# Ledger of designs, part 9: VHH binders against Uncharacterized protein MJ0119

Target 1, 224 residues: Uncharacterized protein MJ0119, of Methanocaldococcus jannaschii (q57583)
Amino acid sequence: MDSWNMKGSKMVDVNEITKYLPGFNCGACGYKRCDLFAEALLNKDVKLEDCPFLLRERFKENYEKLKEILKIKGKIKKEEKYIGVIDGYEADFLLKPLPNECSCRETLLIMDKKELKVGDYIRYRPLGCPIPHFAKIIDEYHGFYIIHVVGPSHRITGEKIEYKDVGIAIVVAFEGIVEGKVPEVGKTVKFIPKHCMMQKVHSGVVVQVEGKRVYIEGIDLKVF

## First folded at step 21 (VHH; from v4 with K99R)

Design x1
Fold by ESMFold2, fold request of step 22:
Structure x1 (fold): chain B 224 residues (1-224), chain A 123 residues (1-123)
Amino acid sequence: as target 1 above (224 residues)
Amino acid sequence: EVQLVESGGGLVQPGGSLRLSCAASGFTFSSYAMGWFRQAPGQEREFVALISRSGGYTDYSDSAKGRFTISRDNAKNTVYLQMNSLKPEDTGVYFCAARPGTWYYSPKEYDYWGQGTQVTVSS
């Protein structure tokens, strides 16, 4: 993962650390409670010495025990399930936007023959989804349009934005960053786009993987 | 074979303006997304501006927004970066980059790079 590297992991939890802290919940370390300080210690955001009471003779044995516990580098492992909010189906992973992008990329086949160009704002209903979407066309490719989903709040800015209503569109691909186990090329996957308003499980076939970035085609707005 | 040649850099006082150009050759320019990236000494290349292959989509880093304008002239195979209200923090080497197809923010997605042009904003 881009934020962490687990080598020689052992189970260390917040409760084990908290038991050896003074427990005063005094805020002198910058945290309202000692269990919050314990979590910050585990995340390496603070030092033991940031608790002034651990430096006192009364707590010397606690301090040495905590040093021993914390010298083991590692992260608490967690196992998460990705469940669709609306439909209750289990997904294999979440699909997050690419860095600096406001949504996963969707590739649309737009049925309406309205004149469209890159940079246009559109309103569409994905075939298989009852909720109209608002999007900005960020590129085009052989009659397909690559879009970012933008919220209707874009309409409330100080600038008039004309959304072209293109009616029904087919979502033919998604692109984004996997949160979870990275799938193999060729596999049928179930996923939830992070910015999907309905948090609906989608399915498709992985056609490209580069690190955690995946490109998924054959999109169905439901799990099979 | 493929070449990207930046020009227009130089020394400028704070508040000044520069116009960077990047002349492209050796590929079908209108099929490529283009970007400008910059690098200060000891730093990684960072995104400054991008433009889609058609020119219809542009975006900027937070520090460039409102001050810089990217444009392209597909007939002249050239991409431009107009930089206004320059600040000392804008100092660095500015690189033109190209990739076939759609644009991305990450520099690692770009296949072709120029040699860079130095921009120095100093009193």
Scores: ipSAE 0.287, ipTM 0.669, lowest interface PAE 4.0, mean pLDDT 81
Fold by OpenDDE, fold request of step 22:
Structure x1 (fold): chain B 224 residues (1-224), chain A 123 residues (1-123)
Amino acid sequence: as target 1 above (224 residues)
Amino acid sequence: EVQLVESGGGLVQPGGSLRLSCAASGFTFSSYAMGWFRQAPGQEREFVALISRSGGYTDYSDSAKGRFTISRDNAKNTVYLQMNSLKPEDTGVYFCAARPGTWYYSPKEYDYWGQGTQVTVSS
């Protein structure tokens, strides 16, 4: 009983996929018939993109539907969607802290006249963010401060940390580990920093990539 | 030529102390973050301590926290590691490493390495 149901289910699946294919039976994908291509999509390491017609605007809806079907069937990895909590926008990836670090690295431009040094704790509000942040300066480079977001209370030592209020700071860069597809250098990307309290989608340009580590500049909290 | 030369290693009893030094030459020392790493026999090189260019930021491995102190003297082109309350598990070759700009925990991020100094903690 079990073998017939599996064959029937597979045939139904091939027929369903075939309905959304162009139906030209042109051989451009390497298969003489679209139904054979459909079978290959289910049983072989064949990609939808092997059909040049599916990539055309006319078949865009069909392409998306086929992707959904193949995702359900486990043939295409479910792309984890990263959705901003506040804005509802979709990000390209989640940005995680570097290994053993408490937050992503943010590079700040601080205009306040207070003397700051590496090791100081600061209170600031990022430009475009409605909430204050608490951070530790972990380094300084060419007048920019690299920080970790640490929160208002040092949970571990009970020591009262003195924060220097520096007002509005401009976030100019993020550095972290990509969860998802690693972007190419030069691309404009949307991302969610893992430590972002609002889980807001950020935008920027990828300027460096080393493995899964990325450096993103031109940070904007506005996403279009 | 870039050189990092470690010194101060040796044999010490458990609970003892050592102070390691690393003398740097051949590069602008103040422009480099410095780190200490160690390697026990048959193990991978592991992070021990790091210090930012200015010395304003330091951090340690969990095993080193509370016992080790990293410091630097940019005028002397030297980084130090004060090791207190040493344990047999601290035995290994200790390496000084340098990286231009900011610090990282990963040894792969460091460009220059010393030859290492042997630290042996044994009763």
Scores: ipSAE 0.881, ipTM 0.953, lowest interface PAE 0.5, mean pLDDT 91
Fold by OpenDDE, last read:
Structure x1 (fold): chain B 224 residues (1-224), chain A 123 residues (1-123)
Amino acid sequence: as target 1 above (224 residues)
Amino acid sequence: EVQLVESGGGLVQPGGSLRLSCAASGFTFSSYAMGWFRQAPGQEREFVALISRSGGYTDYSDSAKGRFTISRDNAKNTVYLQMNSLKPEDTGVYFCAARPGTWYYSPKEYDYWGQGTQVTVSS
């Protein structure tokens, strides 16, 4: 009986937080929906400042209200378990974007024959992911493309962005900031990218660590 | 020897324009992401603009957006910062920075720095 009350209280809390969020569902914070962002806020996975709109004067009051709400709930040091939403697996940590970036950096292997250049927008489906992704190529390295996942914000600004459909792409690496215990180089890890729409647990091998920044290779969506 | 030499700074009135240049030598310029940073007196060095190796990706600080344009000429080993509609708040020493490979917003990620060029916006 006690498990139902916890789910109910969380729902009420998410809804309450969501009411104060901009409601644009723009993905700028890394979440496609504000309610997901609200949940993340409750889980202390994100900060209010991760929503760029909340920092605007128009939402100043909302920001302050949210700050108050979150202060009250923040006292429960619940060992924040990082649990995948789809798979129910526990991750070692949450991978957040680098500072001032909209998503974690993904490195893609793209086999499509279309000419791609840095700055292009692409539509792709990651191997093993059922959901098409939209991204901007932010760099190229030895034939791999580094991308940011971009939300549908372009639909809001009216800028017609042309996305090149590149079909299935293989995610070969993630780069981001660890929320949680920083892993050691060489360790196989389970992690949840913050911008993952499904909040699915990913696996990989940590190949670089600089402070809280990690570079993870050998990305797999299969978690055993 | 690795060198980054900034130029183009000076005194301008509010609303004026400057074009900064940074000439690079001593390394393979096309293999480096470039950035502009600035430091006002008593403040920390802050991000202004960045450009990828190929020049295909650029980004700016919120204060610079819409006013500043970063560009590069890999054949000339030079990165530029066109600054329009300058404001007194833009006053500071502007630094060119280089990083091998991919760009970052954090100054800590950049390996090479110029000596800086003074930009003063004052009526």
Scores: ipSAE 0.878, ipTM 0.953, lowest interface PAE 0.5, mean pLDDT 89
Fold by OpenDDE, last read:
Structure x1 (fold): chain B 224 residues (1-224), chain A 123 residues (1-123)
Amino acid sequence: as target 1 above (224 residues)
Amino acid sequence: EVQLVESGGGLVQPGGSLRLSCAASGFTFSSYAMGWFRQAPGQEREFVALISRSGGYTDYSDSAKGRFTISRDNAKNTVYLQMNSLKPEDTGVYFCAARPGTWYYSPKEYDYWGQGTQVTVSS
């Protein structure tokens, strides 16, 4: 019965790093406060050597301690854990919109008999999602509709957008930018779309990868 | 042979208008999203406008919004850019681009490019 020691990666708190810094808040490192420098260290935006005081003999012990702490953290790229808000499940990554787009691209299967055109606005409820969505059809491909989720904010600008209610739609794919570790093609993944109102973990299969851009198919809102 | 040929560029005064055309040949035009990009001297090529295959979706750069209109005629294999209220900052070479399937904002996503047409806005 091998007790999987979940070595809780002690999130080395900015506060812990700050304790070992000189505390002069002098700005010599480019930051007005040592706690800001500590944050930058954790983000790997700066090096310990950027603090001229840490290199002094007086702070040699602190330098070595910080080096050890940061080595541990440097290897432990804080795998930013992506946790679904509703389900509490851990996702492999966050899916962000493509550059300059308002949401991830969703591909929908719509069974409603209404005539739809690219450019139309639709109201739909994704299969497995309890929340109605509003979207703009941005393209059509072989009977599937590619959409952007548009927030109710368009309702605020007073533009009377007519939404076609298409009932339940099946989300068949997502396209977006991976925040986190980029998956391999063919891999089953769990992800959270950034625009998901519930921040729910989704599952699917990666079918295309181009840099950090991924196309995920076989979308399921059930995560086991 | 795939060809995109831009036309309609020229010299105009600030506040003037131009209509660019891009004639496509050598591929199934209706299967391609189209875009307009521009490159000013010493600058990188930047997005101006895009249009979906059907023409049902269009979008513009922030600088182009409200002034430029992209359209297409699939029967003529042509995409257009109506440019109104031109500004000196609009000066550059305008390129037509084509991508199979869906549109993107990134120029890297487009497979075919025209040679460009010069647009100069000067008093």
Scores: ipSAE 0.880, ipTM 0.954, lowest interface PAE 0.5, mean pLDDT 89
Fold by OpenDDE, look of step 21:
Parts: C-alpha cells; sequence; structure tokens
Structure x1 (fold): chain B 224 residues (1-224), chain A 123 residues (1-123)
C-alpha cells in the first residue's frame, strides 16, 4: 500500500527503493547494504549511477523505475523516534521478537543454577533492573541460558507454573528483529526491547546481523 | 557426510496416526536443534515442530498443537514426530532439519535437511 503523507503526496519509502536495487549488498557503491544505499539515494547523497549494477542491461528496467520514483519529491518518512519511557533517552531502534516468539531472546548468566534445565521457568531480577522477571529457559549454551520473558499469564489461566527463583541474573545478550535502521556489526547501539516492561533504553554492541535480525552483546542498562 | 534420513511416512485415513523418524549421521547430533517441516504441493515449506538440543524445549505450529509430538533420542541420533488425529490438510512431504545450537522457527535457519518422507491423509 502506497503510504501517503498528510498532504496527500506519495511518500517514497526506503523499502520501495530497495526493492528495485540489485540486492547484492556487495559494497561496490560504497555502502555495505543496498538498503543503506537506498537511504542515501533518498537523501540525495548518492546517485543511481553510483551502483554499477544498475547500469547493466539486466537492471535497466529497475534503473528507469528508480529514476521515476526518485523524481517524486517524496518526503523521507521521518524515522520514527524511539524514546525510552523511564529515562527519556532516544534509542537507535526498537528490538522486536523473532517471528512467532513471545519476546526477544535474552541470554542470561545465572549464578545460582539450582539444577536448571531447558524448559524450566525461572524468576529472576536482571542486574541493573529493579523489576523481577519471569522467563522460560528455551536453551542452554556453554553455561549461558537463553530465555523468553514470559508474563505472569499463568496467574490468569490458573496454570500452576513452578518458577525457580535464581536471584540476580546478568543479561549478556539480546537477539531480535530491528524496527528502524539496521545497525552495522561492531557498532555500539541503543535499543528498546519491545517486551521491556519499563521500555527502557538498553545499550550493547552488535556482534551479528542477518537481514533485520541482530545479536547484541555487552548489554548495559545504563545509557549515557 | 552429513545425512538426515526420514522414514515412517505413508498413506493413512483421516483420524489415523503415523510416527516419523529421522536418523542423523555425520555430525554431533546432540549439538543440534532439530525440527520438522512440511511442504504441500504448490505451497511453501512450513514449520511443524521443533526440539532443543537437550529435548527440554519443544514447540509446534498451531495446526500441530495437541496432535503432534516431537521427541529425540540423542543416543540413537534420531528425532521423532508422532502424528495423531491426522487430517487431509496434513498431507505433504515432511522434512527433518538440523541446526547447530539454538532452534528457530524459520526454515532458513536450518543447515541440514533430509530428503523428506511423503505423508498422505486420504479417505
Amino acid sequence: as target 1 above (224 residues)
Amino acid sequence: EVQLVESGGGLVQPGGSLRLSCAASGFTFSSYAMGWFRQAPGQEREFVALISRSGGYTDYSDSAKGRFTISRDNAKNTVYLQMNSLKPEDTGVYFCAARPGTWYYSPKEYDYWGQGTQVTVSS
């Protein structure tokens, strides 16, 4: 669906431009990803001709289409600002759960392991967070536990879930889908996990990017 | 050589049951999450069930919930799918898949695939 701005003008979306780009993410244009190149096109920082592949016969139609799209004075949709509720800080992006998952994946370092098993429910307080959390262990890897934060829904459904209280746990990583600009690997980022009860801005280092899926380590709840 | 070999498929009547097996070789089975996927004619491959490396976590598609059970025996390098109360809509080729480490719902995340076994549910 073509997004129209409030003034009835067709807004050109980065995604629409990216659709017509080669999608090789080859870096030949100076950008690591075609979506970044698309953004640069919208900002008029680059030209279509800066992509060597668009000049090939194979992409001639795409080139012409892009030329038409870019002629349309589309207001770049102002990137939605993501603001933490508690701290008022601006985040780079929102981190959403992976498809069909209830929360972002968190990797925890748990000190009191009390014979934890994959599939167990735990109660914990993240280091630096004042709120107790409930989670399900979905996997274990090299002594780390991967979890989904689960709500106290069991209290509503009457399901007797036994939670193991493990005390303070350290969140060492997040995994999820980026809503917003996808970061580069190695960058320090600020993000808001969608399932965060406080909608607090978190910080970390992007260690892996696959499409819109990111893995962030070195998690800190302190944002400066 | 990495191999995943599915078995146990066949023709069954609606309401019937099948037990699929997938025998794995060529990799450290206990280090891999396993999943079952299916593909009906003309459709995309879809998620059916997954199981963590230890077997402690399982999950299912909405269609499979309550009817299918995934399990694994790491000593036998085998993952199973018990399918009960089969419906015509369950007809398709069922694939076993393996991923190192943590499970995912997306088939794109799995490294190894079997050849598949045909499941046909028909009266």
Scores: ipSAE 0.852, ipTM 0.942, lowest interface PAE 0.5, mean pLDDT 89

Design x1
Fold by ESMFold2, last read:
Structure x1 (fold): chain B 224 residues (1-224), chain A 123 residues (1-123)
Amino acid sequence: as target 1 above (224 residues)
Amino acid sequence: EVQLVESGGGLVQPGGSLRLSCAASGFTFSSYAMGWFRQAPGQEREFVALISRSGGYTDYSDSAKGRFTISRDNAKNTVYLQMNSLKPEDTGVYFCAARPGTWYYSPKEYDYWGQGTQVTVSS
């Protein structure tokens, strides 16, 4: 690096801000996804306090950390490197939700199905992830359930949402919009879903591509 | 041959109601997600309402929420749009659309389209 005409700088990007947001993608701040709210924060279009969950005692440390981060002049991410926060591995791209959707779509295999139907809210732990997830079933296909990941809004917002606890579920597919180079069908890829609470690199095989929309199967949360 | 045939459009006063129907043929209806989209003159098609294959998931545009209800009858291969409290800005051609598998918001994701039915809300 030519240090005489350059100085080191730390860049604040949407992903760094999103890391410390609650990640519920609930829409309470006026944005359907937390990464959209993070972009609005960086552009000074909104205030931290517009996310009502950041005002809760549970998120006090996140709120203070975000205040520190936002004091740094931030820009839209220039270098589209996608590094997993928890695991440190480089991903090929970020996977964003489809337009107007609150999360990437996940397809679940649920072994203890009970009486599940489209429209149900469920609580599950993805096999390979220590964090329980809350989701709404948005479709069903050949015994698999397509879901949106939602936050635990029932416990925080006071809304009457009854979550069916389905225990461990296997995440068999992801669907979303690529931020980065769109992959070829048939290739093994590494990606970070924007709704991932740990910002963990995932892997899988691309089975469909339409524009920037991709459908990825063979999901592995384990680094290989 | 896949066909989608809309009906139920017409002229209505502000505050009135209309019920649109879309009869489907040429595919296994219960395997398809359905949507309603509308197009005002000089504008692109915009999302109005969608319904999953089973009918268990529905969603609406911001302008339609609380006023419109999408439903489907898989035994009759028909999707409906009940439109209440109609406003002049609801005026346009309403299209029924279908795609195999899951639903999407974007009209670009839908493979089959009806001819459209005109809805005019005018005093």
Scores: ipSAE 0.338, ipTM 0.727, lowest interface PAE 3.6, mean pLDDT 81
Fold by ESMFold2, fold request of step 22:
Structure x1 (fold): chain B 224 residues (1-224), chain A 123 residues (1-123)
Amino acid sequence: as target 1 above (224 residues)
Amino acid sequence: EVQLVESGGGLVQPGGSLRLSCAASGFTFSSYAMGWFRQAPGQEREFVALISRSGGYTDYSDSAKGRFTISRDNAKNTVYLQMNSLKPEDTGVYFCAARPGTWYYSPKEYDYWGQGTQVTVSS
């Protein structure tokens, strides 16, 4: 659940790493100079322990500082792969809930029920998904309903929650926070909503991006 | 011209109550989500309460939940914040905010803001 850092990457500073190496330029690690070893550390070609002096008691503080620096500076994060559990397709990213929300937002077109209001709890089956979903309506406009996906036996203080059964609904949009590479507006993307019970790859077109927040329409469960 | 005008702030003793009002004009009120935010001196503006355009969805910050109630009257173009069991920590300037369409928690999502009303809780 590592968060993606939106701040720009800092240029790797070989000289800062070199300052905490012993500086003997002895060649015992396989490199003639300590600055060459520092560059190899940044490239992940060697381990800190390949310098025989860093494990000595005298250099214990240097060793610990270098461990901290290498975890923070110059670490090139390997590209994450997001593979759908049920379908095996590769997605471009995971879609997480907006901050302080319990699920990604879905926008539904609901065919079978005319008397829905914001605040209602519903049970629906998304067209193209075999699993019934339970949701709370959090907003609406022009006959579309924006929902949070909730658990199938949601309880709150006081009374039991009763769900209106609306049958099949079409998911027309998703909104959430990207975990992975943030897409450009207009691109067709593949994504996994993080709270999807089946971890199924979805596709759609990005229509709005703001930081890591994306709004995706044209939802299809067939990956393109 | 869009205007949001807060009222109902003032000085109150701990444990007391205040009702804030925000009168809106210059837009179709029923198409907008509304929120209350507050700012103490030296602090960033923080979320207090929100209400969807229909009034059917509300939510509160952890500090406000159980003590504050947001409501709206679309016929009067007014949003309210009933504040009960007030504490010194509630002291600050309270802002009414509006955005077209759906609600969000972040103040950066809100397009229109009132000038704020001071709430001071002290003995």
Scores: ipSAE 0.387, ipTM 0.750, lowest interface PAE 3.0, mean pLDDT 81
Fold by ESMFold2, last read:
Structure x1 (fold): chain B 224 residues (1-224), chain A 123 residues (1-123)
Amino acid sequence: as target 1 above (224 residues)
Amino acid sequence: EVQLVESGGGLVQPGGSLRLSCAASGFTFSSYAMGWFRQAPGQEREFVALISRSGGYTDYSDSAKGRFTISRDNAKNTVYLQMNSLKPEDTGVYFCAARPGTWYYSPKEYDYWGQGTQVTVSS
């Protein structure tokens, strides 16, 4: 029992895509559930590689199957309006991960005195967000930690990963790709990071722009 | 003057191994992220491997993962690429690249480049 569209092409629906996704609903790709990510794939709003778990060896066959099913090609559609789900505020843009990265980059100030190294996995609660996050430290600079938000990967990849619980951390910067109108340096902006489980509008000041890549500091979860 | 000098390329049969080296000078090596990129004839440079300043974070292209290993020795100011199970599609010029601070996947983010070393995989 195969599906076809009116032009004689095979139809692919959300269920066929979701079947080959990991199904962890972790939010690492910027969507709360994997079926939402599958819908975004069909709409060409995201790349298959935006799910970091598909890049792992365990999911290599799933990844290759999804590439065949989707025949991913063409442009990603731009969203015109960006409304925060939790707060109802209008954002200026969505902030997507850098190409081939699993999340927007966050820069953290961590108050806990634990010894931390690049490569460590941490559990933290962003100041102002009730949702604990899991992250990998990907770089360090003058006591600030640059991280990727990851899922609780010890359940997903089969690897045992020790997460250091660092409690509250202050998110001092975001870095990512703008979906929407690219802001000017120096502007105060409102944005939604795609990995935000609450889909909450953030604010900050743009300090660097290169093409669609932006670096935003002065982060506040309370929109002014 | 910043210099990056690659070595270790050559002709090898499919399934073989090569180890590339990149000797760096003219900057504080431990404060720079390093990457390996390659270019086949008629194509743009593509990402192969990267390593953070400390060496604590590494990543690879899809084609390199599981076969290639990037490493660095900050005492010797050298970054390495161990290439195993080489395939004809790995043929190309391999470039060492450096940038201050954190790493990125895009070649456009890297300020300094070596001359490249040729890797040819054929029987």
Scores: ipSAE 0.280, ipTM 0.669, lowest interface PAE 4.1, mean pLDDT 81
Fold by OpenDDE, last read:
Structure x1 (fold): chain B 224 residues (1-224), chain A 123 residues (1-123)
Amino acid sequence: as target 1 above (224 residues)
Amino acid sequence: EVQLVESGGGLVQPGGSLRLSCAASGFTFSSYAMGWFRQAPGQEREFVALISRSGGYTDYSDSAKGRFTISRDNAKNTVYLQMNSLKPEDTGVYFCAARPGTWYYSPKEYDYWGQGTQVTVSS
């Protein structure tokens, strides 16, 4: 079968899968577009469960349909290495969102003087990241803000969300579920946040471990 | 002594409403995220609603969304659950739970629990 036919077939498959995805292009799954997520599904790089919206009752039928499609069309993945897409570095593990959450939790230090409250939506650029992020403040603790990364298009509610631009924010910590070997407390680790649009390898120190849940501090986007 | 005391449960007809209250004592209420969970007979305790310390963030289970509203009054050390359009499947014991700091969906993350209040939705 000619490389062209395989590419064509793959494209058709991607389109078919994309039709059953939420179509929000929200980035919660780590991909900017649902079609990219669809491609990743075909490659077995991701699971259906990596889209938090597919787990909702509204998309239950879609989830089941996708499951059937992927059983037929899914490619056998080689050994699961955690490699950063942009940097090509190997990570120790993938950091996934906590159950039922749309992204890993980021703790931010925000230097902007704007008054922020829990529930606010913010636009920020993480220190060391070239990409502006959109987030919802889900909590505040000792002057730090805990956020979920959300997509720019809140197509979910149809509501026009006002984002407060807070400029550069420092990511102080990540919290999530480890996919891979669970690290020990005190260990310096390299990890890829699942919701990272660039799938960039991050580094930090594990300060807390509870089962597969880890809290990582001293976040750096510079990885050697 | 830490106490969480739920009230407001009862028997209602389908489509009816209840307002649950949970009165907290023995800890700094404003420093705790609060949640409502429920347990039906023979089922595991499941998440219903949560609210951040400040009340600025709330979330609900899919079944509760659009029908239930969680709120809190930190001055009164009380968290509420307004339940509208109740359905038979909402029947169960409703528990108030408290967690220091941030919220989670998992019941295992909550430190303090009430004894629960029975909610029965039946025609």
Scores: ipSAE 0.875, ipTM 0.951, lowest interface PAE 0.5, mean pLDDT 90
Fold by ESMFold2, last read:
Structure x1 (fold): chain B 224 residues (1-224), chain A 123 residues (1-123)
Amino acid sequence: as target 1 above (224 residues)
Amino acid sequence: EVQLVESGGGLVQPGGSLRLSCAASGFTFSSYAMGWFRQAPGQEREFVALISRSGGYTDYSDSAKGRFTISRDNAKNTVYLQMNSLKPEDTGVYFCAARPGTWYYSPKEYDYWGQGTQVTVSS
């Protein structure tokens, strides 16, 4: 392989790339700031053409300078198919956990009046899924609970963990990293969360995208 | 104007302790998740510790677990990092960071940053 090209791309400072970007921080490329887009360019997660303003005649000199700095070589994208194990339906993508997290994030609506706080462990059955889940509450917002799905740790580690049984909970959102084609905001998508024990296709509407990170609401366990 | 000001850095012997503080202003502190990140000379910025907006959830990098404790005082608009059993590998500039809403591990998710405070662990 070409070791100089790999080393050369890692030697370039984000700041040197950022000064040649348009600087509008407009989000059109999927990143809320241009310095985040610059970092993604260095990581080879995006291409220069993902910034639509760099393609304008006004920015032709910037584009050419950035090509020189990055010494960009194209990559061939492989198409992958994601098939649900239980239902056999095709999903648009696999939803993976955020970096360094044990599961995709779920946002739950919990109707049980049981006292709940951030840090608690709960047992719940997602409405529309026959399998009980175990989770840790990692944040709270206006009565919604953001959780990581965990296993029944007391059965694996031998440590005793109190799981508060909250019965049926509604999963109102998923958040994670797309493996597959990154969707646009507003699209109805089909996806398989990596932590799903049944590997069942889920559907929902994309509300937010940044790079490969997506936030999906309107969760349903049927195809549409 | 949003401002994050770190303090409490310095030179310390291996095995010693330091307490970093980050004073925040210009936003509703209790609505923001906070994190500590560090950058060694010639290295990229790395996650050290995070704390949810309520303070009810905290987590740490593998190297910080068991030695560092993040906390927050919403009445004083301040986040702290208690660093115990310091090692030479902990040397670097420590930054506090803030973002509205929930916490994340990635520094890219944080909107506001302090200028950093130097921590040096050396005999």
Scores: ipSAE 0.342, ipTM 0.736, lowest interface PAE 3.6, mean pLDDT 82

